# VHH binders against o75319: the designs that were tried, part 175

Target 1, 181 residues: o75319
Amino acid sequence: GNHIPERWKDYLPVGQRMPGTRFIAFKVPLQKSFEKKLAPEECFSPLDLFNKIREQNEELGLIIDLTYTQRYYKPEDLPETVPYLKIFTVGHQVPDDETIFKFKHAVNGFLKENKDNDKLIGVHCTHGLNRTGYLICRYLIDVEGVRPDDAIELFNRCRGHCLERQNYIEDLQNGPIRKNW
Key: E = the ipSAE of ESMFold2; O = the ipSAE of OpenDDE; V2 = 0.75 times the mean of E and O plus 0.25 times the DockQ between their complexes.

## First folded at step 12 (VHH)

Design M19 (framework vhh_4orz_3; at its last look DockQ between E and O 0.10; V2 from the best seeds 0.00; counts 0 for: pae O 5.1 > 2, placed apart)
Fold by ESMFold2, look of step 13:
Structure M19 (fold): chain B 181 residues (1-181), chain A 119 residues (1-119)
Amino acid sequence: as target 1 above (181 residues)
Amino acid sequence: EVQLVESGGGLVQAGGSLRLFCAASGFTFDYYSMAWLRQAPGKRREWVALITSGGETDYADSVKDRFTISRDNAKNTVSLQMNSLKPEDTAIYFCARQDWDTEPYFDYWGQGTQVTVSS
């Protein structure tokens, strides 16, 4: 159905651009059919997403959707000019190596194709926090050489909420070194 | 320790009614969506009904308009009112907690309660 995802209202819709990166994180936007169950100030549609990004004087060049469902909105609800990539990410487990590889490959491809502009990669899961934070941090650690604690702190500050899922935090801090390819 | 304990199962004639109860403990109950799933002999466990922390409900098509899920946050209980029961509803019914971050995953469930609907 069109029930509001648990705790979705408790999270800021869109974070801030992460300095020194091309990432911005947000919670899943909800298509208009969900708005019957939301107060006006709680609404966050695909259109609202783009308005909020514009208000930050930024532009999205790619959206990576990490959710394991299609019920929240349709890719057709997004501007045709913004590429959309779905990476089905099982959220109760640390993402597997194939998922991590797909994410890294997508980010690296975006950076090559967009080296001459300032567009951002928007990443979301349901709440824009755990799966989103894990994969962004995994990229920063493995590809950019950022220290785990620094990656986590940067994500938390810019998202406006701390990573909550302990197994993700432990894997980022103490997990195996990941191959980038 | 998270615990979910189902009760209220039994034998009922087709067309009859039955109410199941689930007692929850060991977690902040009103933070979570709760669900009922069922497993008939020789079949995989299937979803039946869900109720969010805010009271929104959703149902499998096979039980829509016959079953009603409800919750009592003061008592930490979930109920399933089952009306117009059919032999096809015969199954072990499980109460389950949905992981808050990962729809549609259920991270805890109980031992189940048997519901048998005779023709």
Scores: ipSAE 0.380, ipTM 0.688, lowest interface PAE 2.4, mean pLDDT 91
Fold by OpenDDE, second read of step 13:
Structure M19 (fold): chain B 181 residues (1-181), chain A 119 residues (1-119)
Amino acid sequence: as target 1 above (181 residues)
Amino acid sequence: EVQLVESGGGLVQAGGSLRLFCAASGFTFDYYSMAWLRQAPGKRREWVALITSGGETDYADSVKDRFTISRDNAKNTVSLQMNSLKPEDTAIYFCARQDWDTEPYFDYWGQGTQVTVSS
């Protein structure tokens, strides 16, 4: 169905680039069929996503979709020039090692292939907050060696919203480092 | 503490009707989509009906046009009107809160109420 995700309207559509990284987080864009249920100012489509990114003088080089559904938009709604990667990620649970690895692998692959540019890795789940924040922070912690609290603070500040799920926060702060390969 | 308490289940003849109720507490009710799930003996739990915070509804194909989900945000309640009941509707019915970070999942549900439809 075309139900608007709960609380979706409450979150900023797009965050800011995380300084020192290639990450930017945003809430899930919704395909045109959802617009019937939204006020014009509430609409956030794939096209709107790219417009907002452009307004920040940035360019997306990859979109990682962490939602556990495909009902929100289709890859065909995105420009052909921007690769789309789906990583089905269950919410409210700390992502498993496989999911974490998939995310890290995708990010590392992108960085290897995009050394000659400054294109961003766009990451989103439903709200672009909890799953998104966890995996970005997990990457920064495990791969970049960032202190957990610094990673979380950086994400929260740039996203404009704070990670909400305590299990994610706890795992980031006190959980084990996950394998990078 | 999140609590969901179902009521209204019982024994009914095929073709009959029941109305289930769910009383919710321990969270901001109007922030969440609510659902009814059911689990028949030997079967996995399945989604039956959903109602968003905005009042939009969705139904499993098996119950479409027979069941109606509604909510009262003032009373923190969710209801399921079940008409034209069939023996295959026999199950424990659960009121569930949808996880707003994972659309297809639910993070809380009650103990359930038994619905038995006889032939």
Scores: ipSAE 0.023, ipTM 0.396, lowest interface PAE 4.8, mean pLDDT 92
Fold by ESMFold2-Fast, scan of step 12:
Structure M19 (fold): chain B 181 residues (1-181), chain A 119 residues (1-119)
Amino acid sequence: as target 1 above (181 residues)
Amino acid sequence: EVQLVESGGGLVQAGGSLRLFCAASGFTFDYYSMAWLRQAPGKRREWVALITSGGETDYADSVKDRFTISRDNAKNTVSLQMNSLKPEDTAIYFCARQDWDTEPYFDYWGQGTQVTVSS
């Protein structure tokens, strides 16, 4: 497929670092082949991603790609110095426990290996909103002990857009804590 | 609530043309990507064409340059113009709505319309 994802243009490319965490959320970068379909001000390539993060005086140490496709960009489009992790998620349904545990393990592993620096974990799905916000908030609630409404508010404020999927919000607010790794 | 109703299927000879229609109701049609998928007897359902809310189109390689998807937001319809039909295009054709924050997840389908292409 070569089409621009539905509603992709409606969302800010990159949020702000979530204070007190190592997380930053963004929408999926689109490789050069998509630029024919975009105005110059709408372009958001992998290079644009790193430039925007640098403009915030931040540095990426890991990218977690939650999309269920490789059509948007390839890992080789990223700097060799930044690890890339793919966790396939379809969207729509709340991510299953296996997916949640994979995300938690990746985050904890990064934090352990990067305790002597301040590099960020960049997380994205297609829009950097529902799947991205769910997994980041799930981590904050289950691992860091953040209250669900506080985690959601922090994500919404820093992303610049509110989580939209009610089933995701409901699971975060009232669902069980997944304590097992 | 959400309904998708296909029409326009039928029997045609190889090399012929058909135009399929999908009438949508029960949702804000112009906010969603719409797609056509098909299923031949004994085979898996496969995607053939997609049109975004903004009118951008995408096609499976097997139908590229032969099929054209279009939409009419004033009438809540999506159409598929099928040219240069081949016996291999014989299938039930389904109209589908794409859930917005997904890759290939379609949350609603019509009942389908049969297309039969004779050799």
Scores: ipSAE 0.619, ipTM 0.809, lowest interface PAE 1.6, mean pLDDT 93
ESMFold2 (binder alone), look of step 13: mean pLDDT 84; pTM 0.843
OpenDDE, look of step 13: ipSAE 0.019; ipTM 0.365

Design M2 (framework vhh_4orz_3)
Fold by ESMFold2-Fast, scan of step 12:
Structure M2 (fold): chain B 181 residues (1-181), chain A 119 residues (1-119)
Amino acid sequence: as target 1 above (181 residues)
Amino acid sequence: EVQLVESGGGLVQAGGSLRLFCAASGFTFDYYSMAWLRQAPGKRREWVALITSGGETDYADSVKDRFTISRDNAKNTVSLQMNSLKPEDTAIYFCARQDWDSDEYFDYWGQGTQVTVSS
């Protein structure tokens, strides 16, 4: 399947680094085979991702891919120096505890191994919005003790788009903290 | 209440044509990608064709150049024109709605319509 994902063009390719954190969110990069369906200014390949990160004077140290497919790009399309982690999420429903804990472990491991640098954790789903925003905010709330409304506001501002799934927002605002022990 | 209702299935000889229709109700039809999937006896469902809200189409290799998916947003319908039918196209054909923030997750399905292609 090589169709452009529904509404993919409606979202900015890359947000800004979330201040006080190592997170940056973006929409899914699309490999070269998709470029025939895109105007030059709409293209956002894995190479374009790294160019845009460099333009912000930032550097990626890890990519966490939350999409349910590998049709958009392959890990081999990324520089060998940047670790890639796939966490399959279906979307629609709030991510389950296993998914949340896997995300937390990956983030904690990265931070421990990268104490002496300022490299970023890049997180994306299809639009870099709902699944991405949920897991980043869940981490900030549960691990860093950020208030839910502050985490959501920070993500929305830095991503340049507001979380759109009401069930995700309600879980972040009113749901329980997920303990990892 | 989301409903998808298929029609247009039937028996056709190899080399023939059929046109399937799906009538959608209970949601804002023009906001969603719509798809056709099929299930042959004793097999898992497989994807056949998809049309995005903007009208971009995609097809499984097995049906490419033979099938055409289209939509009519004024009538809330999606259609599948099937040409040069082969016995291996015999299956129940399902209309499905794709969740907008997903990667091939179909959140609603019709009951299906039977297509039988004789040799």
Scores: ipSAE 0.607, ipTM 0.790, lowest interface PAE 1.3, mean pLDDT 93
Fold by OpenDDE, second read of step 13:
Structure M2 (fold): chain B 181 residues (1-181), chain A 119 residues (1-119)
Amino acid sequence: as target 1 above (181 residues)
Amino acid sequence: EVQLVESGGGLVQAGGSLRLFCAASGFTFDYYSMAWLRQAPGKRREWVALITSGGETDYADSVKDRFTISRDNAKNTVSLQMNSLKPEDTAIYFCARQDWDSDEYFDYWGQGTQVTVSS
């Protein structure tokens, strides 16, 4: 069976929109089968995700799933109106250049296609923190020219949790700019 | 609950062979890579062999060409065939789950099985 990710309960389900961006980060929603292992107040399903986003007076236009598994939920659990993109991303390593590029490409594509609205790019990994934060920050740094510390601070504040992995932080602060094409 | 239970360890002479088994339960087995690790007395636990969900294998240099890792997804088992055993292979061998989505390289282990190779 499916097992609840470690420390998953410790993180806020959904962060806040990052001001000046179209990004919002959240932890992985879990399909119904996981509810058997959770208290009602701990449950966070795909449906709950959209409800919480709505409560913020926002709308998701894209979901980027960075988890390295498909066991948490199915794309079919999402509304058909919201495109879903899977980018398999290893959880304990700094994403490679290909992964970074895929993420940037997806974001840029979305922005090109959604100039006429204010829909958000929802990004999540397991906890919606480390992989999620890294790639969002990497985008802001590499594409938007944001200062690394500003990007990290912005993400942390909006997510409600701070990036935890030192290798990610170090790479964002001191690592090279990655190719945008 | 995730469980990994090792078996097959024992005492063998140098040059001998052993086959270790690991029975897995409590998770979708075919989603995960599985690995064998070992810990010798006074040494740190070290990676020995890994097999992906797709059946791809990798080995530590010290055991290449001597050890073979395999898995049976129908039975939720992973095995380690150990040939040409050496005294330096003496260790407690652990079965471990590799979760590429986890913050940890290996997130679950068994209790281990003792392998002793006499000279």
Scores: ipSAE 0.046, ipTM 0.485, lowest interface PAE 2.3, mean pLDDT 92

Design M20 (framework vhh_4orz_3)
Fold by ESMFold2-Fast, scan of step 12:
Structure M20 (fold): chain B 181 residues (1-181), chain A 119 residues (1-119)
Amino acid sequence: as target 1 above (181 residues)
Amino acid sequence: EVQLVESGGGLVQAGGSLRLFCAASGFTFDYYSMAWLRQAPGKRREWVALITSGGETDYADSVKDRFTISRDNAKNTVSLQMNSLKPEDTAIYFCARQGWDYDEYLDYWGQGTQVTVSS
């Protein structure tokens, strides 16, 4: 389908790098077929994503796509030098342990392979907020030992929008640590 | 709490028209995208049409230019106008709700209304 995702325009395209980490969060880029439904200043294509990352003097080394669809853009729309990983997640529930494990494994593998550079891991769902924020915070809490409230605050500040799903926030604050990497 | 009730299905001749209605209750209707899906005998459910809270519409290729989805936020109703019906449109038609953060995920469904198109 070519409809603009619900409330997609309400969110900033790209956040800032989360200091002390390799993470940057953004909303889903939309391929050229969506541009007929957007004003020029609302467009956010894969090309626009890379331009905005460059404007922050950063470079992407991996994109993790958490959306439950392939309709927004094609992996072929990304530079061949940037690996792309699809992890299908639904938006209504806290991601399951298998999904959390896949995310942690991908991040750990990237960090091991990229010790000699400062390239970023770009993470997005549709809005770059709930699923994205949950998995990034879950990684920081479980793997890096960050306090839950500190992880959430860091994500919210850098993304420019606060996590909205209370069940995700509750799981991050009070849920078990997932020992699955 | 959340309830979706479909109506308007029936038997119609090929080339005819039907209008389906979905009455929604138990949630703030105008905050949600609404969809119509169908399931033909022996096939998987497929999406047919979607309307966003802002009124933007989208359609499956198989029904494009023949079906029109619309909503009435004052009456908490979503409708599907089906024109130029074909035998392959025979299916149970379901009304469903999609949240803003769900992508393709639909969290509530009605029980469906049967549409039969005879040659």
Scores: ipSAE 0.422, ipTM 0.708, lowest interface PAE 2.4, mean pLDDT 91

Design M21 (framework vhh_4orz_3)
Fold by ESMFold2-Fast, scan of step 12:
Structure M21 (fold): chain B 181 residues (1-181), chain A 119 residues (1-119)
Amino acid sequence: as target 1 above (181 residues)
Amino acid sequence: EVQLVESGGGLVQAGGSLRLFCAASGFTFDYYSMAWLRQAPGKRREWVALITSGGETDYADSVKDRFTISRDNAKNTVSLQMNSLKPEDTAIYFCARQDWDYDEGFDYWGQGTQVTVSS
């Protein structure tokens, strides 16, 4: 498939670093083959991602790709110096405990290995919104002890878009803490 | 409640044409990508065609240049025009809705309409 993902154009390419954390969220970059379907100002390639992060005076140290597809871009489209981790998430449904565990493990490992720098963990799904926001907020709540409403507000403000999936929001606010560690 | 109802299936001879229709109700049709998938006897369900809310289309290689997907937002319908039909196109054809937060999955399906292509 080479069609532009539904609603992809409706969202800002890259959010801002979430203060007090190493997280930055963005929508999926689209490889060059998609550019014929986009106006120049709509393009958001892997190269564009790194340029926009640099424009914020930030540096990526890890990309976590939550999409359930490899059609949008390939790891080879990214600089070799930036680690890439794929965690397949289907969307719509709240991510399962195994997925939450994988995400937490990846984040904790990155933080341990990057104590001496300020590099960011870039997290994206297709829109950089629901799956991305859920897993970042779940980490902040479960591991860092942030209050659910504060985590959600912080994500929404920094992403520039509010979490839209009511089941995800409900799970974050009222669901159990996942003690995967 | 979301409902998808397919029609237009039937028996047709190889080289012939059929047009399938899917009537959608219970949601804001204009917001969603719509798709056609098919399941032949003894095979897995396979994706055939997709049309985005903005009208962009995409097709499986097996049907490219023979099938055309279209939508009519005023009537809440999605259609599949099937030309140059082959016996290999024999399958139950399903209309499906893709939630914008799915990459390759579908959240609602119709009951299907049978297409049989004789040799």
Scores: ipSAE 0.664, ipTM 0.833, lowest interface PAE 1.3, mean pLDDT 93

Design M22 (framework vhh_4orz_3; at its last look DockQ between E and O 0.09; V2 from the best seeds 0.00; counts 0 for: pae O 3.2 > 2, placed apart)
Fold by ESMFold2-Fast, scan of step 12:
Structure M22 (fold): chain B 181 residues (1-181), chain A 119 residues (1-119)
Amino acid sequence: as target 1 above (181 residues)
Amino acid sequence: EVQLVESGGGLVQAGGSLRLFCAASGFTFDYYSMAWLRQAPGKRREWVALITSEGETDYADSVKDRFTISRDNAKNTVSLQMNSLKPEDTAIYFCARQDWDYDEGFDYWGQGTQVTVSS
């Protein structure tokens, strides 16, 4: 498949760093083969991602890819100095406890190994919105003790787009804290 | 209530053509990518063709240049024109809707329409 993901053009490429955290959210970068289907101003390649992060005076130390596909870009398109982690998440449905656990462990491991720097954890799904926002907020609520509404508002403000899936929002507000899977 | 209803399946000789239709209802059709998938006897369901809300098309290598997917938003229909049919194309063909937040999955399916290609 080489089609542009549905609604991908509707969202800003990359958000702002979430203050008080190491998180930055963005939509999926699309490898060079997609550029023939995009106007120059719509292009957002892996290279464009790193350029936009640099423009914010930030540096990525880890990319967590939540998409349920490998068609958008290859890990080889990223600088080899930036670790890449794939966590397959289906979308539409709330991520299961195993997925939540994997995300939390990756974040905790990164933070432990990066105490001496200020590098960011970049998180994306296809739109950098629902799966991305859910897992970041779930981490803030469960691990950092942030109130659900505060976590959601922080994500929405920094991403520049509001979480749209009501089942995700409902789980964040009223669902159980996930201590283990 | 989301509904997808396929039609147009049947028996056809190798080298022949067939056109499948899918009538969609119960949702804002214009917002969604629509797809055709097929399941041959004893095999897994495989994706065949997809058309985005903006009309961009994509095809599996096995059907590229033989099949054409199209949509008519005024009638809430998606169609699959199948040319140069082979016995290997024998399958139940399903119409499916892709939610914008799915990368490879589909959230609604029709019941399918049988296509049989004689050697």
Scores: ipSAE 0.678, ipTM 0.844, lowest interface PAE 1.3, mean pLDDT 93
Fold by ESMFold2, look of step 13:
Structure M22 (fold): chain B 181 residues (1-181), chain A 119 residues (1-119)
Amino acid sequence: as target 1 above (181 residues)
Amino acid sequence: EVQLVESGGGLVQAGGSLRLFCAASGFTFDYYSMAWLRQAPGKRREWVALITSEGETDYADSVKDRFTISRDNAKNTVSLQMNSLKPEDTAIYFCARQDWDYDEGFDYWGQGTQVTVSS
């Protein structure tokens, strides 16, 4: 179906680059078929995503799509020059070790291949908040050695919305460090 | 405690109509998409219809134009009007709440109500 995801309109489309990292988070862009159900100012298409990134004087080098569905847009709607990776991520539960490993592997591979540019990794789930924030913070904590509270604060500030799922927050703050990169 | 209670099931002749009701409690009803699913004997549970918090609807192809989902936010109820019923519509029908930030998941179901369509 083409129904608008619940509360999707309530979230800022695109966050700001997280300083000291190569990450930027955003909510899922919606294909034109959804626009019949949106006011013009509510629209946020794949094209709108790239225009908003350009307006920040940034460039995407990878998009990691964490949604557990394929209904929102097709990879073909993205510029061919930007790699796209789908990591099916189950919601409401803390992502499992396989999902965390896939995310870390993708990020580390990107950083190696893009060491001579400043392109960003764009990460989204449906709202660009809970699953997105968890995996970005998990990477920063486990791989970059960032303190949990600092990672969460940085994500929240740059996304423009606070992480909402308490079990995600608790796992980031009090859960084990994962060495699976 | 989140509760979903279905009612209105029964036996009906093919071509007939039936209206199902779901009473919801224990959560802020008008924040959530609600759905009907069904499980026929020997089959897996399948999606039937969905209605968003703002009233947008979506239907499985097999029931499109025969079934109508609706909601009453003042009474915290979801309804499914089923017209032109066929024997293949025979199933236990479940009311479900969609997880608010996992678009394709449902986090609560009722006990179900039996619908039997005789030929």
Scores: ipSAE 0.353, ipTM 0.679, lowest interface PAE 2.9, mean pLDDT 91
Fold by OpenDDE, second read of step 13:
Structure M22 (fold): chain B 181 residues (1-181), chain A 119 residues (1-119)
Amino acid sequence: as target 1 above (181 residues)
Amino acid sequence: EVQLVESGGGLVQAGGSLRLFCAASGFTFDYYSMAWLRQAPGKRREWVALITSEGETDYADSVKDRFTISRDNAKNTVSLQMNSLKPEDTAIYFCARQDWDYDEGFDYWGQGTQVTVSS
């Protein structure tokens, strides 16, 4: 389907690298079939994603897709040189422990294998905000020992939008640390 | 293109029954959970019944034991049997495809069919 996600147009397509990390968040790129429903300036394709990353003098080393659908774009739309990982993540609710673990494991694996470069971990959900922000912050909190408010502030500032979901924020601030193994 | 087309609505007396149908096209039907939603005048749209791709069903408390949702994957259809109808059931009923990527849990729904229950 070519239904444009609600409010998708309202969010910046790509955030900034989070200082001190290898994370960059962005909203979901849409494959060409969606373009007929968008103004030219609203379009954000996989190709546009990589162009925007280059404009920031960065390079993607991994894309983690958290959307719970496969209709937005195909892995084949990405360069072959950039690994793609799908972690189906249900919207609205706090990700479960398995999802959190999968995300942590993927990030740790990437960092282990990419110590010799400065490539980024690109993370996105639909808007690249709530699910994306939660899991990035959860990683920073649980693995890197960052204070929850600092993690949230850092993400919000770099993404250019603030986490919106109170349940995510509450869990990050007051919820238990999740296992890392 | 995803299409959902509802039918079967109408006027019925309290205590009566109606059966709604939904014809789905434009996607792999058996991969998705489907639902019926309804919206009464001046009220928010609410989910009424859900059926998973595996055939498991769930119902809103207000319709439990009165409504039955079913699906036919061979025909790409979803149906809602509504028994013991009440005036409170008056609403536009929508067939919807579930998508957990969306906050509301549904990404497509049809134009709806009007159900009116008179006292």
Scores: ipSAE 0.029, ipTM 0.430, lowest interface PAE 3.1, mean pLDDT 92
ESMFold2 (binder alone), look of step 13: mean pLDDT 84; pTM 0.850
OpenDDE, look of step 13: ipSAE 0.027; ipTM 0.399

Design M23 (framework vhh_4orz_3)
Fold by ESMFold2-Fast, scan of step 12:
Structure M23 (fold): chain B 181 residues (1-181), chain A 119 residues (1-119)
Amino acid sequence: as target 1 above (181 residues)
Amino acid sequence: EVQLVESGGGLVQAGGSLRLFCAASGFTFDYYSMAWLRQAPGKRREWVALITSGGETDYADSVKDRFTISRDNAKNTVSLQMNSLKPEDTAIYFCARQDWDYTEGFDYWGQGTQVTVSS
């Protein structure tokens, strides 16, 4: 598969940093082999990702890739200085407790090791929307005690697109807190 | 209400051809990638072919150059032209809608249509 993921062009490449947090969300970067299928203004390679982050006067310290595939880009396409973590996350259904635990563990570890800098945790799935928004909001609710509606509003505003999966939104608003910190 | 209905399955001799159809309703058809998957007796479902909303196609190695997927957005249909059929192509063939966000998965399926290839 070298086809462009469905609706990928409909979403902004990179959101803004979520104020009061170290999170920034974006859609999946596409390696150079995809560029022959894209107009110049539609390209969003791993290099483009880092250029756009720098344009916001931000710096990435970790990338968490939630896609259930490795076809879009390879870790080797990223700068050697930025850690990359793959968490194969099944979409459509609410992420399972094991996936939520892995995400929380990675975020907590990064924050502990980066107390003396302001580097960001970049999180993406295919569109940087549903799995990405769910896991970021789940972290804010469960670990940082943010009210569910506030977490969702913050993510939606900073991503520039609203969470679309009602089952994800329902779980965030009314589901149990996952105590796996 | 999303609905996918397959047709065109049947019995055919090795070397023959069949065309499968999938009629879609209940959603904006031209926004979604559509796929065909198959399940042989006693085996798990496997992906066969995909067509994106923009018309790009992709195929499993086992069917490449023998099968052709196509779509008609005006009629909300997906078709699979199967040529040079082999006994190992015997399976129930399912039309599926790719999840728009979880592009490695499918969120809606038809009930399937049986294809039997005799030697």
Scores: ipSAE 0.670, ipTM 0.812, lowest interface PAE 1.0, mean pLDDT 93

